VHH binders against q9y6x5. Designs and how they scored, part 358

Target 1, 379 residues: q9y6x5
Amino acid sequence: LPPKLLLVSFDGFRADYLKNYEFPHLQNFIKEGVLVEHVKNVFITKTFPNHYSIVTGLYEESHGIVANSMYDAVTKKHFSDSNDKDPFWWNEAVPIWVTNQLQENRSSAAAMWPGTDVPIHDTISSYFMNYNSSVSFEERLNNITMWLNNSNPPVTFATLYWEEPDASGHKYGPEDKENMSRVLKKIDDLIGDLVQRLKMLGLWENLNVIITSDHGMTQCSQDRLINLDSCIDHSYYTLIDLSPVAAILPKINRTEVYNKLKNCSPHMNVYLKEDIPNRFYYQHNDRIQPIILVADEGWTIVLNESSQKLGDHGYDNSLPSMHPFLAAHGPAFHKGYKHSTINIVDIYPMMCHILGLKPHPNNGTFGHTKCLLVDQWCI
Below, E stands for the ipSAE of ESMFold2; O stands for the ipSAE of OpenDDE; V2 stands for 0.75 times the mean of E and O plus 0.25 times the DockQ between their complexes.

## First folded at step 16 (VHH)

Design ha133 (framework vhh_8dlx_2)
Fold by ESMFold2-Fast, scan of step 16:
Structure ha133 (fold): chain B 379 residues (1-379), chain A 119 residues (1-119)
Amino acid sequence: as target 1 above (379 residues)
Amino acid sequence: EVQLVESGGGVVQPGRSLRLSCAASGFTVSSNWMSWVRQAPGKGLEWIGDIYYGGSRFYNPSLKSLVTISRDDSTNTLYLQMNSLRAEDTAIYYCAKGKDYGSIAFDIWGKGTLVTVSS
């Protein structure tokens, strides 16, 4: 029987939450599986970009989902929540569910993972749910487990996405111990629900399960605002994305816009596209704008107003506050093994190996995940 | 004392509704997966449904439209709501606690409450 994999994401699950809060269900999962303490995500540290990097193994400049809000200078198209169903935005890469369906007689299943309700290269996940944040974790889990047990061709790759703790991280901020404790306990209980359901259905012993996230969260404040309107007039540029990475499309000379921005705040870095640090791998795509502003950790870029967000992400991917974790359990994984760090792009070639798929060219390094796997040597 | 005590059984007419209660002591229902199971006269145990740690609920497909499981974490009580009762729903109803994290076995059972559906 082909190997099976369920990939689960809890959006915005900062790695160090594992050290600051108790997770009895997740701890039991890790005891019989593996834990990667830090996953270094891709820049920018946002939901759509990082979720697509997990399933393609590519940096954002290569897979084309470079932000949650984008503008393509060549085609003049705009990407926002209302435009996310256009395959144009997703077609610069081949996600693992497409490869899974095309290489072997196999099906894929998806509960809300970004991109799974879009036909990419004329291929949509065999089973999927149209994105709707109001659908319960219970309903998502019920659909995924039903599809894992009752599909022909068999579902060998399944994904499950949940919006917490990201939504609460934005609302309360990660330093609100009372509210975050409640939210994280609920997440741990949902992990318990997941494991219990898989055991009750006879799936647990033969299914590989990965629990991960796309990014972390950092504390923001009304005392840490950068008012872009104090730097430059609206008539000089079109704003494509605002905070904490602002994407600026100049309406006048690029150098003039750059000169107005470059010394406006000590708490943001201003880059011409060609000067964006190479370590970000955020340069070579038509959807990356001519000028990018990168706010310092915990600073929010605003347009002459306050921000209601007490937590945010999108910051420099070298910041530990932006890093998620990865935990995994199943026949492919060692039991009771802890690993320090991998890159988020390394997840894709590892998943391809587990499923027996030939990966598309990618930015991941299989060697970084070898120590997690029972069929590999740790060198 | 660690125990589960069911209540709310009795004689009920066909087509009516009934709610059973299960009071837990010595442990917390929200920290455990909990089940309702029934046994009709001369038959084996039939699983009705589960409620898990985070509140996720799963039902026997044959019973899903007829039953609802809920819990009140403040009173440490599990409930089974039954609608459109039929003669074949006559059974002893048990609440049960799962043994360990992720176990498929029960370690604590109530003594059961009899529901008789008769005219």
Scores: ipSAE 0.627, ipTM 0.873, lowest interface PAE 1.7, mean pLDDT 93

Design ha134 (framework vhh_8dlx_2)
Fold by ESMFold2-Fast, scan of step 16:
Structure ha134 (fold): chain B 379 residues (1-379), chain A 119 residues (1-119)
Amino acid sequence: as target 1 above (379 residues)
Amino acid sequence: EVQLVESGGGVVQPGRSLRLSCAASGFTVSSNWMSWVRQAPGKGLEWIGDIYYGGSRFYNPSLKSLVTISRDDSTNTLYLQMNSLRAEDTAIYYCAKGKDYTSIAFDIWGKGTLVTVSS
């Protein structure tokens, strides 16, 4: 019987939350599994880019989902919430559910993971739910576990996505211990629901389960705003994405726009595309704009307005506040093992190994995750 | 004392709705998976549904359109809402606390409350 894997994401689950709050259900999961304390995500540290990096093993410049709002200079297309289902945006990479379905004639199942309701290279997840934030965790869990137990060909790869603690992290900020404690307790209880349901269905002992996230969260403030309108008139550029990484498409000479921006605030870095730091791996794609503004941690770029966000992400991926964690349990994983750090792109080749799939070329390094796996030597 | 006490049963007319309560003492309902189970006269136990730690609910497929399980964490009480009651819903209704392992097993049961559906 082929190996099975369930990949679960709790959006915006900052790694440091594990040390500052109690998670009895998650700790019981980790006790009989593995924990990676920090996952170094890709830049920019946003939801769509990092969720696609997890399932492709590619940097954003390689998989093409470079932001939550994008413009493609070659085709003149715009990406937004209203047109996120155009396969054009997703076709620069092959996500693991597509490989799973085409390489081994197996099924995939998805409860809301970004990209799973889009046909990519003419292939859509065998079972999926159209994205709707109003659908309960209960309904997502019910569908995913039914598909894992009652499918032909068998579901061997399944995904489950939940919007918290990201939504509350934005609303309250990560430093609001009272509100974040309540939200994180609820998430731990949902992890308890997941484990209990898998046990009740007889899936728990034979299913590999990964619990991870796409990014962390940092505290923002009305006292830490960068007003872009004080730097440059809106007639000089088209704004593709705003904060904390602004994507600027000049309407006039690029050098003139750059000169108006470069000394506007001590709390942001202004880059011409070719000057973006190599360590970001955020340069070689037509969807990356000619000028990128990168705000310092906790600073928000605005257009002559206040911001309602008390927490945000998207910042430099070297910041520990931007890092999620990874926990895993199942027959492929050691029991009671802790690992310090992996790169988020390393998750894809590890998952391919567990499922017996040949990975597409990727930016991950299988060696970084070997110590987590029972069938591997880590030295 | 660690116990579950059901209430709200009685005689109801067909087509009506009824809400049963289950008050917990000595433990917290939100920290356990909880179940409703019934036993009709002369028949075995029939599972109605579960509610888990985070509020996820799973129902017997034969009953899911007719029942809703909920809880009030502030009063440490479990509820079963029943709609469109039929004569075949006549049974003793029990709430139970799960023992937290793979097999369906309960370690604490209530005494039960009788529901009679008749005209």
Scores: ipSAE 0.561, ipTM 0.829, lowest interface PAE 1.7, mean pLDDT 92

Design ha135 (framework vhh_8dlx_2; at its last look DockQ between E and O 0.96; V2 from the best seeds 0.81)
Fold by ESMFold2-Fast, scan of step 16:
Structure ha135 (fold): chain B 379 residues (1-379), chain A 119 residues (1-119)
Amino acid sequence: as target 1 above (379 residues)
Amino acid sequence: EVQLVESGGGVVQPGRSLRLSCAASGFTVSSNWMSWVRQAPGKGLEWIGDIYYGGSRFYNPSLKSLVTISRDDSTNTLYLQMNSLRAEDTAIYYCAKGKDYQSIAFDIWGKGTLVTVSS
């Protein structure tokens, strides 16, 4: 009876990979569904921030996950891989699985989506897996489809997260056609596994499935480094996050630190918090530091050392290399429809509509996704 | 010619293990979904498990702890590992190829290999 939705993310799936490589399973999915060619993500174009924007419909300044490494000036807390499960960091927004569970007779399920192993507003996903990158796609798929098929009360919202092609994008860089071809073929085959399993369980015809990603990837080089130690001594500031967006907490006068940084490299922009461009929507949160440094595409900020990353992300969200795509299939979606661009914050109100949930106030615009949906007028 | 050929069957004692092979010709196992199915004397077909395109595996819950499906893409061969064999595992074992990923139907079956579990 209630509509069901499975949201799938392949981390770091750059939109133009779809044009440069063959994806027979994904193309078969799209043939009977919809494709959005570009999704304009939020700034900064990092994993935790953008995954949380997808499920809240909020800019990073509003949902509070402003980077993968954070410092909160009010509480003096530090966010890192060792304490990312502290609910404090996630409580500035209400993700869709929490709203879904507050409705009568509804459950949520999660296979590794960021935030789903954390109690947020005292609510954790009804079924979830503690984050562990070593867990296979097979195990994640088996759990999520078991929960979709066998839960009481029924699972109506489910998420599935996979770390590739992001890990390989960092290791090889997106210009390594040989290695990226192998990685992307594997991802297409995993999409085939997902569709095949849903069909075998009799779930396919009544399930809405969204396949998307949080960001893209750009080529980096040891020839494109910005050595921060050449600009300013480390005794003048505390470094909260480094690259490609550096978060600087001054230990001395903010203006003095800013003046040491502002003309240091032609390949980065230096902003006082209040001067961060409005188009980034990256200003109104205590976790955004007094000074941020934004490297130009393909440049890496370092501390008197080399970088081993051949690919990276986090750059300006206007860059096409930072954009993912969105594909969807199911009873809520048109068949064979192609759309050019949506904002990543638009996904949340669309998903709320599909599930019959009242969205929390958000930065998305439902009108941007109307043409994807069978029950809406496209005008 | 497009075909599947099972091998490795025979007489085996209770409690022992056995590995069946399924050699594919004329197509690539990794480009298709594949299944193992068995038929005990006087009974219908019983599904054992599937392996899909990316290597994801799903089993009959009644058999999950007793069997493992695998494939070797370099030799284009599908395997069924069976452990702790019992008399009730006596059956003809078939490998089968899915018709296409839009279908839950099979289009190619092997001729089967007989496994007899007896002392």
Scores: ipSAE 0.759, ipTM 0.910, lowest interface PAE 0.7, mean pLDDT 92
Fold by ESMFold2, look of step 17:
Structure ha135 (fold): chain B 379 residues (1-379), chain A 119 residues (1-119)
Amino acid sequence: as target 1 above (379 residues)
Amino acid sequence: EVQLVESGGGVVQPGRSLRLSCAASGFTVSSNWMSWVRQAPGKGLEWIGDIYYGGSRFYNPSLKSLVTISRDDSTNTLYLQMNSLRAEDTAIYYCAKGKDYQSIAFDIWGKGTLVTVSS
């Protein structure tokens, strides 16, 4: 049987939600498969960058999606949530669905994974949905399972994306147990729907399924605001991205802008690009601006206004609150195995192995994930 | 005591709509996957559709445009809405409960409700 893989993301699913809430359907999935309790994601811990890191195995500086809001000084182009479809932004890497469908007799399918509705290297996913957050999980699930079951050439790699619990995590904050319990119960029920549908279609035993996320969520507060307007006149810089990692393009001498910001708040680190800590792997791309501001966990950078978010992400990737989990089930995976941690970039070479694809140069380490796989010796 | 009780059947004219109910007792509908199935006179069972734990619904392709499954978690009741009824829709209509998360089999069936479509 040809190897098939479905990659599923529930956005903003903080790893410790698994310990703090009940997930009967997800726990059944894990019991018959594998769990990685914490996935160390990439800095900055934002949606577009981390989803692209999963499918390329690259740090953000290497794949070029360095934030949810970006500016390229050479081309004068802007990237945002509402302006994300220009292939220019995505073409610094080759995502796994492109590599997969360029193989003989293979197709890729996508239900709204970031980048799958963009022709990257002139190649768009063979079957895809244009992104629309109003499309129900039921419709996404119906489309992806129809494509997995009925396509010629066969779909061997598929993706499925869902916006929760990220949207609710921003709205309520991760510490709102009442609202988050309701949200997470719904997500667990949707995982139940996914598994049930795969069983009903006869796909469950021969399809590899990864359920993961891009990042976690931390609690915010009106008591933890950093007001940039109190430290620097906004005429001195162009703001490319704001919080919790601000991207600053100076309009005046860079050193002068840095000096105005460096003592702005004890709860914010201010970096010249060349001084960004090496552990972030966040320096060697022109889309990373000359100055970045990194707020401490739970702090929000604002422009003389109150914040309406009660939860946020994007912080230092060493923070456990920023880490998602990974669970997997299928013929490639052991049953009942738990693993403590991997790096998010390790997922790509593992997926390439499962699919029999030669990985492009990447930052992942296959050895970190081999204990998850039945065809590998775990040492 | 675990039961499923269908109701709302009867004699209807072609082209009309009908809503069937399935009252569940002894278990929670939303904690299970549930189905509607029908059997025309002298025929085998025909799957109509399912509703899963999170409310995702899947239908027999030949019936997809004619039926809608729903549930009301507050009343623990499953519904089947049927539109533009035809004589070939004459059947006994059953609701069924899936056995568990490991199986695609049913463990509880209702007694059925008869729908007769005739002019």
Scores: ipSAE 0.595, ipTM 0.862, lowest interface PAE 1.7, mean pLDDT 93
Fold by OpenDDE, look of step 17:
Structure ha135 (fold): chain B 379 residues (1-379), chain A 119 residues (1-119)
Amino acid sequence: as target 1 above (379 residues)
Amino acid sequence: EVQLVESGGGVVQPGRSLRLSCAASGFTVSSNWMSWVRQAPGKGLEWIGDIYYGGSRFYNPSLKSLVTISRDDSTNTLYLQMNSLRAEDTAIYYCAKGKDYQSIAFDIWGKGTLVTVSS
């Protein structure tokens, strides 16, 4: 049988949730599979960029989705969660579902994964749902499992996306034990639904399943705000992205804007584009604005309007609070194996290996995931 | 004591609706996957639908448009709403508790409730 892979993302699932809360269903999943405790994601640690990194193996500067909100100065186009359908933004890379569909006797399916409802390189997923946050997990699960089970040519790669616990993390903050316990229990139950459905359809034994996330969540507070209006007049720049990494497009001399911002707060680093630290791999793309502001962990960049978020993400990708986890189960994976850490870009070459696909050039290291796979040597 | 008790069955005219209840004791309905099945006279068991841990529901395609499964956590009760009943819907209706998802078998059954659709 051709190998099959289902990639599942629970948005904003911080890695240490696994240590601080109970997940009976997920733990059973892990017990019969593998766990990577920490996944170092890409900078910035936001939803669209990191989901695209998972399926391309590329840093943000390379695949071109550099934020949830972007601006291209040449075409004057804008990108946002409400305006993400232009292939212009996605075509700087080839996601794995496109690669998969270009193979004979294979098709791809997607339930709400970022970019899957867009024709990329003139190829759109054979089966997909238009993004709609109002669509239940039940419906998404029903569609994805139907496609996995009944499609011709067979669906060999599928994605499933869910918005929690990110939304709740923003609302309650990750340190709200009461509310987050409720939210995370629901997530665990949904994992139970997934596993049960796969078993009922007879897919469980032959399907490789990866459950992961794009980023974590850090606690924010009204006591940790950086007000840009206190440092620079709003007329001097255009804000492309705000917090915790602000993308600044100067309307006046860049140096002057920089000088006004560089000492705005001791809890914010200000970088000219050419001075962005190399470790971020966030420099070599025209969609990165001339100046970026990076708030310290737990600090929020604001304008005159107040923020309602008690949790946020997008910070330095070295912060543990920004790290998701990865769990996997299926014929390709060991049973009962735990691994400390991988890079999020390492997932792509692993998935390509599992599916027998030739990977496009990427930033991942296949060697980092060898210990997870039954057909590889782990040294 | 672990048990399931169905109720709400009876004689109903064609085209009418009926809601069946399944009261659970000794375990939590929301912590298990639950099923409705029926057996018509002289026929085998027919699967109606499931409700899983997180509340996801799946139905027999032949019956999907006519049935809805739900549960009430506060009363630990499973429900089956049936609409537009037909004579062929006459059967004993059972609720069942699934084993853990290491198995797709049932470990607890109700005694069933008879539904007769007749003019």
Scores: ipSAE 0.910, ipTM 0.961, lowest interface PAE 0.4, mean pLDDT 96
ESMFold2 (binder alone), look of step 17: mean pLDDT 83; pTM 0.832

